VH-VL binders against q7dma9r51to147. Designs and how they scored, part 40

Target 1, 97 residues: q7dma9r51to147
Amino acid sequence: GDQVIYHCTVRTLDGVVVESTRSESGGRGVPIRDVLGNSKMILGLLEGIPTMHKGEIAMFKMKPEMHYAEIDCPVSAPENFPKDDELHFEIELLDFS
Key: E = the ipSAE of ESMFold2; O = the ipSAE of OpenDDE; V2 = 0.75 times the mean of E and O plus 0.25 times the DockQ between their complexes.

## First folded at step 16 (VH-VL; framework fv_umesolerbart)

Design J3 (at its last look DockQ between E and O 0.91; V2 from the best seeds 0.88)
Fold by OpenDDE, look of step 16:
Structure J3 (fold): chain C 97 residues (1-97), chain A 128 residues (1-128), chain B 107 residues (1-107)
Amino acid sequence: as target 1 above (97 residues)
Amino acid sequence: EVQLVESGGDLVQPGGSLRLSCAASGFTFSSYYMNWVRQAPGKGLEWVSYISSSGSWIRYADSVKGRFTISRDNAKKSLYLQMTSLRAEDTAVYYCARSPERVWPSGITKYIFAFDIWGQGTLVTVSS
Amino acid sequence: EIVMTQSPATLSVSPGERATLSCRASQSVSSNLAWYQQKPGQAPRRLIYDASTSATGIPARFSGSGSGTEFTLTISSLQSEDFAIYYCQQYNRYPYTFGGGTKVEIK
């Protein structure tokens, strides 16, 4: 599969940061390195990232079934987070190869 | 008909404040990211700010950060821009503009910041 | 920020002639590039997005091309209503930035 490197910030519709790679959003400031199709990844990211270009910052909205509420989701939801709400994702695609 | 109508433009002194409004109609306002874009007289276009559909995600241009506040009321189908500490260089026609979305059957939506609907703008003049 | 540069600043063209407008980005914006038309006293109107996709209702004489850092808007046969200012805009990343515009005027 394709290798991707990206920053990701996830927010609820109420504005709560669910997860982030960005230091300004409480993350470690370290981008995610994945292989599409071979890594534990939220389904919406697996589908959304290929629509992006290297260097692009994109905003996504995902229904529950496309993120943590996906059946057999390989990624655990953050603590005390409801899975049943839509989420917004800001993705900066740093590399795609 | 899809429409955006700005209002609130006025003449204000430097350091003053002003609140702009944008009334949306003809589409599901609450589903869209909205933007403010401004144009100084005889000049080009400058993106000012965007706000997500629910208002939870906001970005500003550096030129207005800390002075301007974007907000929305989805029940009223309205977008707002609260401007404070106004400067002469803030003089411009202010447009509200819609970011279109691409929707996949799978349940993901991607927001595109190539603005497809614009209001006719409202003029803000900052002058002593 | 990504700086968008349009050329020429003014383009004089006769009705019926081909108009070619250029837009350059200071860094790659891939195909995340839009073109707008603005007439005096009016709001901008989106013509092209994704570098080459025509917006709904836009006449076929308008076309966009390019990717990365170099883009072109072409008006194949200029009509009287096409005399206006044209702006390019990148939406690859915020802040979303516009070019300085090209004024297409009658020769």
Scores: ipSAE 0.904, ipTM 0.955, lowest interface PAE 0.4, mean pLDDT 95
Fold by ESMFold2, look of step 16:
Structure J3 (fold): chain C 97 residues (1-97), chain A 128 residues (1-128), chain B 107 residues (1-107)
Amino acid sequence: as target 1 above (97 residues)
Amino acid sequence: EVQLVESGGDLVQPGGSLRLSCAASGFTFSSYYMNWVRQAPGKGLEWVSYISSSGSWIRYADSVKGRFTISRDNAKKSLYLQMTSLRAEDTAVYYCARSPERVWPSGITKYIFAFDIWGQGTLVTVSS
Amino acid sequence: EIVMTQSPATLSVSPGERATLSCRASQSVSSNLAWYQQKPGQAPRRLIYDASTSATGIPARFSGSGSGTEFTLTISSLQSEDFAIYYCQQYNRYPYTFGGGTKVEIK
């Protein structure tokens, strides 16, 4: 499986930041390192990241079933995360190997 | 027919303000990211700003940040650019432009900033 | 900011001949590259996106190629309506930047 390194910011449709890797949006400034194919990441990222190229910043909108409302979701949502809402994702792909 | 029509361009003194409008028709306006792109007379194109389909995610070019405000009214199918503290270098034809989307049946949408629909433009002249 | 550089600035071509326009990016934009045509007094029209995919309704004589930092727009058998300014534009990341344009004019 391919390894990916990325930054991600998640907002509600009305603009509230609910999760971010970026320091300017309340995160720790540390990108996520994941493995595609046999990793435990949400479906929306598994489908969305392969459409991106290294260095790309992309804007996505994802239905609940593609993120934390996925049946048997392999990732734990943060406390009070709006997992039943459609969410916007900004993804910066730092590496795709 | 899919159409974008800009209005509000005018002759303005430096330091002045203008509000540009863009009226959309023939497509579901609320589904698309929208952009402003400008072109100084006899010069190339410069992206100015985008606004998300819901209106809540916004980016600006550094040259206009803090002076221009993009907004939209989805009920009126309209895009706006409020310009303040205008400078001579803001003189340009201003275009509204649509970012197409790619939608997967699974439930993800990706927004593409290769603008597929452009308005005719509205001329802003900043001159003393 | 990713700087897009187009060459030549002006290209003189006879009708029916081939035109080749170049675009270089200051860093990789992969295939996130579009080409636009602009005629005097008109808005730009998208010709190509994804570096090589023709937009809907664009004549087959327009084709794009390249990836990374080097891109080409080719117009085979130039028609009288093709004399215009052509711009490349990257959309790999904001700010989305355009090249300075190549004017294709009659020789």
Scores: ipSAE 0.821, ipTM 0.918, lowest interface PAE 0.4, mean pLDDT 92
ESMFold2 (binder alone), look of step 16: mean pLDDT 92; pTM 0.935

Design J4 (at its last look DockQ between E and O 0.94; V2 from the best seeds 0.87)
Fold by OpenDDE, look of step 16:
Structure J4 (fold): chain C 97 residues (1-97), chain A 128 residues (1-128), chain B 107 residues (1-107)
Amino acid sequence: as target 1 above (97 residues)
Amino acid sequence: EVQLVESGGDLVQPGGSLRLSCAASGFTFSSYYMNWVRQAPGKGLEWVSYISSSGSWIRYADSVKGRFTISRDNAKKSLYLQMTSLRAEDTAVYYCARSPERYYPSGITKYIFAFDIWGQGTLVTVSS
Amino acid sequence: EIVMTQSPATLSVSPGERATLSCRASQSVSSNLAWYQQKPGQAPRRLIYDASTSATGIPARFSGSGSGTEFTLTISSLQSEDFAIYYCQQYNRYPYTFGGGTKVEIK
C-alpha cells in the first residue's frame, strides 16, 4: 500500500476535539505515519486520504460506520466520543507515496 | 432556488462594531460549510472565515482574527459575522458563500472550498 | 499563505477571439484551483473548480487547465457577456487565497 504522513484532528458536531495530532489541539504535534491498506486505520481515512493531494488540508464528514463506531474498527475509540454521531476530520496530507 | 442574501452592511466609524447576516434558502443549510468573503472597493477577493455545518470548525484569516466572529443558526438558516474593532481596511462588500460537498460512495463527505453559491453582498464602510 | 498571481492584469480581446488567462501559485496547490467570473455590481460566479471541471451551467467556451503552480483559464471565443474580471482561487489549504484578477475588456 501507499505510505502516508498526515496530521489529523477529529471533532464532534458539538466542537469537542476527539483526537488530534496537532499540538494546538492537545496532540503531540507528531504526524501519523501509516501504510494504506495494511495498517490500523479507520475506514473513513482509508477512503478519504486517497482523495487528497500532498500538501492539501481537507475537511471530511464521516458517518458513524466510517469512523470509530465502525463495527470491528481496528482503531481504539477515543474516550467518550459519540458513537452515533458524525465526526468531522481535518486532514493535512504531508506526504503520499 | 438556491439563494444567499446578506444584510447588515452599514457605515461605521473606526473601532466600531457591526453584525452581518446571511439568510439561506433553497438548500439544506445545516449540511454545508459556510464562508465569508470580502472585496474592498475596486479590489480583489479575500476569504475571511469559514464555519462548519454544525459550527464545530471555524477558521479565520489572519487579518480578522480576534476581531471577527463567525457563527450560524441552522434553525434560522442564517450565517452571521460579528465584526468588532473595525478598521478602514475592513471596508468591503461582504459576501456569504457556500462550500459545496463532495459525496463519495463510501459515505464520507469532503468539503470543497471552491465556493459555488454567493450572495449579492452587503457593503461595510468603515470611515471617520 | 499561498500567493496567487494572475496575469495579465488586463487583457484586451475582440469579440470572437480566444482569451487566455494565467494564474500562478507560490507553491503547489495540486488541482485545488477554482476560477470565478465577476461582472460589475455582481457577486463572483464560479466557472471552474478542480482546475479543469466546469461548474454547472457554464458555457463550453470556458475551460480550465493546469496543475501544481501553473493554471490557465481559456475562453475559446469571447462573447459580449464575457467581458468581466476573472479570479483564480486556491483551496488546497487555508487561508484560501485569490489572485488579483484579470480584467477582460473589449479591444
Scores: ipSAE 0.918, ipTM 0.958, lowest interface PAE 0.4, mean pLDDT 95
Fold by ESMFold2, look of step 16:
Structure J4 (fold): chain C 97 residues (1-97), chain A 128 residues (1-128), chain B 107 residues (1-107)
Amino acid sequence: as target 1 above (97 residues)
Amino acid sequence: EVQLVESGGDLVQPGGSLRLSCAASGFTFSSYYMNWVRQAPGKGLEWVSYISSSGSWIRYADSVKGRFTISRDNAKKSLYLQMTSLRAEDTAVYYCARSPERYYPSGITKYIFAFDIWGQGTLVTVSS
Amino acid sequence: EIVMTQSPATLSVSPGERATLSCRASQSVSSNLAWYQQKPGQAPRRLIYDASTSATGIPARFSGSGSGTEFTLTISSLQSEDFAIYYCQQYNRYPYTFGGGTKVEIK
């Protein structure tokens, strides 16, 4: 697997930030580092990140089944995460190696 | 027929305000990210702003941040640009433009800021 | 901000000949590049996206190539309706920036 380093901000369709890696949106300011195929990741990230290139900022919409409503989801949802909602993801891909 | 029609362009004094509208037809307006792009007379194109399909995510070019406000009304299939503190450098034809979707069968959609549908534009002139 | 530079500023070409337009990005935009055609008094029309994918309904004589920082639009056999200004635009990240344009005119 390829290593990916990225920032991610998740909002409801009504604009509420549910989770973010960015300090300006309440996160720690530390990007996520994952290995495609090896790291536990929601399906939406596994599908979406390979469509991106290093330095890209992309906007995605994901059905619940592609994030924490996935059957047998390998990661735990954040507290009070809207698991049954369609959500918007902004992803900044810092590195793809 | 897919169509975008801008209106509200006018001659205004520096420091003035103006509200532009864009009426959409022939597609599901509420599904798309929408943009404003402007072109000064005889010059190139400058992206101004986008707004997400629900209106929840907004970005501005630095040149207009704090002075322009993008909004939408999905029930009326309309996009708006409220402009304030207008300057001579804001003189341009203003276009509304659609960001197409790239749908993946898995259930994700990626938004593409290579604008596939443009309106005819509306002219804003800022002059004393 | 990613600066897009187009050359030449003006290209004089005879009908039926090949036109080659260049676009250069100040940093890599991978394949997130589009080409637009604009005729006088009209809105831009998207010709190419993803650097080399033709938009729906665009004549086959228009083709795009390149990746990273260097891109080319080629018109393989120039038609009378192709005299226009052509813009490249990156959409790798906001702000989405356009080149200054290349005017293709009849020689």
Scores: ipSAE 0.775, ipTM 0.911, lowest interface PAE 0.6, mean pLDDT 92
ESMFold2 (binder alone), look of step 16: mean pLDDT 92; pTM 0.933

Design J5 (at its last fold request DockQ between E and O 0.88; V2 from the best seeds 0.88)
Fold by ESMFold2, look of step 17:
Structure J5 (fold): chain C 97 residues (1-97), chain A 128 residues (1-128), chain B 107 residues (1-107)
Amino acid sequence: as target 1 above (97 residues)
Amino acid sequence: EVQLVESGGDLVQPGGSLRLSCAASGFTFSSYYMNWVRQAPGKGLEWVSYISSSGSWIRYADSVKGRFTISRDNAKKSLYLQMTSLRAEDTAVYYCARSPERVYPSGITKYIFAFDIWGQGTLVTVSS
Amino acid sequence: EIVMTQSPATLSVSPGERATLSCRASQDVSSNLAWYQQKPGQAPRRLIYDASTSATGIPARFSGSGSGTEFTLTISSLQSEDFAIYYCQQYNRYPYTFGGGTKVEIK
């Protein structure tokens, strides 16, 4: 499938950053590179990113089953991650090829 | 009826402070991202700030960073803009505006910053 | 910041004729483009979103087209109530920027 390059920041509804690719939010400042249909991705990103276009910054809210509470989730969450909560996602799509 | 009503606009001196309010009715306020958008007299529109549905994610236009603070009280269905260090160029009608949502059956919601509901605006004048 | 440029600044049109308003983005905004109508003393009213989708309750004579960097609002048969200022706005990424407006006035 298509290659996607994106930044992503995830917060709880209370405002706690639980993950981010951005350096200002505790990440490395390096975007994620995935291949749709081949890379291990949470379901919410797999559904949400195709709704976006290159250069878009989008704000999502995702139910638990669309992220780390997904049955047989293909990616690991950090320890004490709020898997049962709705989460806010900011996604910047840098490339879609 | 879905409605937004701003209040608190006034005449203030440069360097002064002012707090704007926006009362929402007719929709589930706590589900929506909310915005402030301003329009200087005889000029175009400028987006000022948004705040997430829970109140915990906030963005500002560069022209107001460090001087303006957006907030919300979901129990009161109210949006606020605290303005400080006001300048002549802040003179404008200030609108509150709602970002509609696109809800997917799967369980994701995307927020759309094409504002579907606007208040009537409140005038802020900054002059000596 | 994505700069939105509208042309013409003023458009003089006779009632019943077609009005065509242009909006250009300095960067690709795909279809994340809205059009608003504003009459004196009133808040803006959203006409079009997603570049070409009519907002609820908007008369069929208003249509939007374009994608990427070039967009058009068309009023197919201008009515007397359509004399107003029209703004385009991108929402591809913050800050969400508006064009300078096109004033549609009676010829």
Scores: ipSAE 0.843, ipTM 0.927, lowest interface PAE 0.4, mean pLDDT 93
Fold by OpenDDE, fold request of step 19:
Structure J5 (fold): chain C 97 residues (1-97), chain A 128 residues (1-128), chain B 107 residues (1-107)
Amino acid sequence: as target 1 above (97 residues)
Amino acid sequence: EVQLVESGGDLVQPGGSLRLSCAASGFTFSSYYMNWVRQAPGKGLEWVSYISSSGSWIRYADSVKGRFTISRDNAKKSLYLQMTSLRAEDTAVYYCARSPERVYPSGITKYIFAFDIWGQGTLVTVSS
Amino acid sequence: EIVMTQSPATLSVSPGERATLSCRASQDVSSNLAWYQQKPGQAPRRLIYDASTSATGIPARFSGSGSGTEFTLTISSLQSEDFAIYYCQQYNRYPYTFGGGTKVEIK
């Protein structure tokens, strides 16, 4: 699989940050390094990132079944987070190789 | 018919405030990211701001950050731009513009900031 | 921000002739490039997106090409209604930036 390096911020429709790699959104400021098809990642990211280009910042809408509500989702949802809500993702693809 | 109609443009003094509105019809407004784009007289286009479908995500151009506030009322199918501390360089026709959705078979939707629907614009003039 | 540069500023073309407009990005924007047409007193109209995909209802004489930093809008046979200003715009990342425009005028 392809190696990808990206920043990601996830928000609910109400604007609550569910997860973020960015410091300004409460993250550590460290991008994620994944291998598509090998790393544990939510389905929406697996499907969305390949649509992006290196250097691109993209906004995605994902239905519950594309993120934490996916059957046998390999990634645990944050504590006390409802899995059945639509989420919006901002992804900055830093590297794709 | 898909349509956007801006209103609220006026002549204001520097330092003044003004609120623009954009009324949407013919599509599911609440599903779309919306934008403001402006054009100074005889000049090119400048992206100003975008707001996500529910308002949970907002971005501004540096030129207006801290002075302009984008908002929306999905029940009224309306987009707004509250402008404060207006400057002469804010003089422009202000357009509301839609970011189309790209729906993938996988079930994800990507928002494309190649604006497919535009209003006719409303003129804001900042002058002493 | 990504700076978009269009050339020429003005292009004089006779009806029926081919018009070639250039757009350059200060950094790689891949294929995230759109072209707009604007006539006097009107809002911009999207012609091309994804560098080479024609928008719905756009005549076949309009075509876009290029990727990365160099892009071209071509009007194969200029019609009277095509005299306007054309803008390119990158949407690879915010802030989303436009070129300065190319005015296509009648020769």
Scores: ipSAE 0.939, ipTM 0.966, lowest interface PAE 0.3, mean pLDDT 96
ESMFold2, look of step 16: ipSAE 0.841; ipTM 0.926
ESMFold2 (binder alone), look of step 16: mean pLDDT 92; pTM 0.935
OpenDDE, look of step 16: ipSAE 0.918; ipTM 0.958
ESMFold2 (binder alone), look of step 17: mean pLDDT 92; pTM 0.933
OpenDDE, look of step 17: ipSAE 0.921; ipTM 0.959
ESMFold2, fold request of step 19: ipSAE 0.814, 0.831, 0.826; ipTM 0.920, 0.926, 0.924
ESMFold2 (binder alone), fold request of step 19: mean pLDDT 92, 92, 92; pTM 0.931, 0.937, 0.935
OpenDDE, fold request of step 19: ipSAE 0.936, 0.929; ipTM 0.965, 0.965

Design J6 (at its last look DockQ between E and O 0.90; V2 from the best seeds 0.87)
Fold by ESMFold2, look of step 16:
Structure J6 (fold): chain C 97 residues (1-97), chain A 128 residues (1-128), chain B 107 residues (1-107)
Amino acid sequence: as target 1 above (97 residues)
Amino acid sequence: EVQLVESGGDLVQPGGSLRLSCAASGFTFSSYYMNWVRQAPGKGLEWVSYISSSGSWIRYADSVKGRFTISRDNAKKSLYLQMTSLRAEDTAVYYCARSPERVYPSGITKYIFAFDIWGQGTLVTVSS
Amino acid sequence: EIVMTQSPATLSVSPGERATLSCRASESVSSNLAWYQQKPGQAPRRLIYDASTSATGIPARFSGSGSGTEFTLTISSLQSEDFAIYYCQQYNRYPYTFGGGTKVEIK
């Protein structure tokens, strides 16, 4: 059960920002707080965040099945999210405890 | 053989413009994040910019933001740096450099900014 | 931005001896640290990444250690081709910053 606090920005491969926690990218400016193993998270975050360390900003590319096209995905995609596309994720890990 | 070859370095006056090119060969150019890194004569290294594999995600060092534009043409396997409003402190050898990818069995790919391939560089001199 | 400080600036070492190079980060970069070798007139060559992982084709005499803010490059039994400038670089977050370099030269 490690607690993770992070910012995330998601873009299509052609550069369209689809989702972001950052205010400059249309988000609320509030980071996400999750507990690994307990919180419902897409597979890509469950696999990607453990490869990171506190203070890291990492760039990922994730296949659709690692985000909202996962079979029986436990998290609902935002409306009109391109769930069948390969997407780029920028993750800033603020805390990993 | 994996290679990066820079070109376009020249002597320019302050306030001038210059466009650098980097030709890639021997690898799937479109899979990799690419970078520019510069080194002033007799000095250390400074990261300048990266561009994502598709060209759609870009970051700059503060020292060049607003003056330099990184771009790529994946069909031509080429990386570019358009420089404007050049200053004496921009005098440097400019290297293009590749960020390797780390592919995980799960289906995620992480990009690593520990540059595994470098070109030999092209010299930009900004002076009267 | 994360400041990388290398010491010493110059290290004089006899061939066949051990060289130990230090790199300090102004804040934790965890294990997101690389070491490069640069010879006069040449581009840098990556030796180590992830603080301690050897790049492909790098001789075993090069090893890296450390995490967080303190890092070391060790060259056991220096060879003639190892006299060069060595840079550390963090890639924990952009801007990716380099140390000022350590020149390893013949004593």
Scores: ipSAE 0.813, ipTM 0.921, lowest interface PAE 0.5, mean pLDDT 93
Fold by OpenDDE, look of step 16:
Structure J6 (fold): chain C 97 residues (1-97), chain A 128 residues (1-128), chain B 107 residues (1-107)
Amino acid sequence: as target 1 above (97 residues)
Amino acid sequence: EVQLVESGGDLVQPGGSLRLSCAASGFTFSSYYMNWVRQAPGKGLEWVSYISSSGSWIRYADSVKGRFTISRDNAKKSLYLQMTSLRAEDTAVYYCARSPERVYPSGITKYIFAFDIWGQGTLVTVSS
Amino acid sequence: EIVMTQSPATLSVSPGERATLSCRASESVSSNLAWYQQKPGQAPRRLIYDASTSATGIPARFSGSGSGTEFTLTISSLQSEDFAIYYCQQYNRYPYTFGGGTKVEIK
């Protein structure tokens, strides 16, 4: 699979930060390094990232079945996360190779 | 017909405040990211701010950060821009503009900041 | 921010002639580039997005090309209603920035 490096911030419709790699959003400031197609990625990211270009900052809307509420989701949902709600993802694709 | 109509433009003194409104019709307003874009007289275009469909996600241009507040009322199908500490350089026609959605077969939607619908704008003049 | 530079500032073209407008980005914006047309007293109208995709209702004489840092808007045969200012805009990353515009005027 393709190597990807990206920042990601996830928010609920109510504005709650579910998860973030950004320091300004409570994250560690460290981008995610992953391989598309592995068993540890949210389906929406797996589908969304390939639509992006290196250097792009994109905003996605994802239905529950495309994020943590996905059946057999390989990624654990954050604490107090509303699994049945729509989420918005801001992704900055730093590298795609 | 899809339409955006801005209002609230006026003449104000430097340091003053003004609230702009944008009324949307002809589309599901609550589903779209909305933007303000401004154009100083005889000048080019400047993106000012965007707000997510539910209002939970907001970004500002550095030139207005800390002074302008974007908001929306989806029940009223309205977008707002509260402007404070106005400066002469804020003089411009202010447009509200829609960010279209790109829906993928996967079920994810990507918001595109190539604005497909614009209002006719409302003029804000900041002058002593 | 990504700086968008358009050239020429003014382009004089005769009706029926080909018009070529250039837009340069200070860094790569991939294909996340839009073109707008603006006539006096009117709001901008989106012509092209994704660098080369025509918006709905846009005449075929308008076309966009390019990727990365260099982009071109072409009007294959200029019509009287095409005399206007044209802006490019990147949406690869915020802040979303516009070029300074190219005024297409009658020669």
Scores: ipSAE 0.917, ipTM 0.958, lowest interface PAE 0.4, mean pLDDT 95
ESMFold2 (binder alone), look of step 16: mean pLDDT 92; pTM 0.935

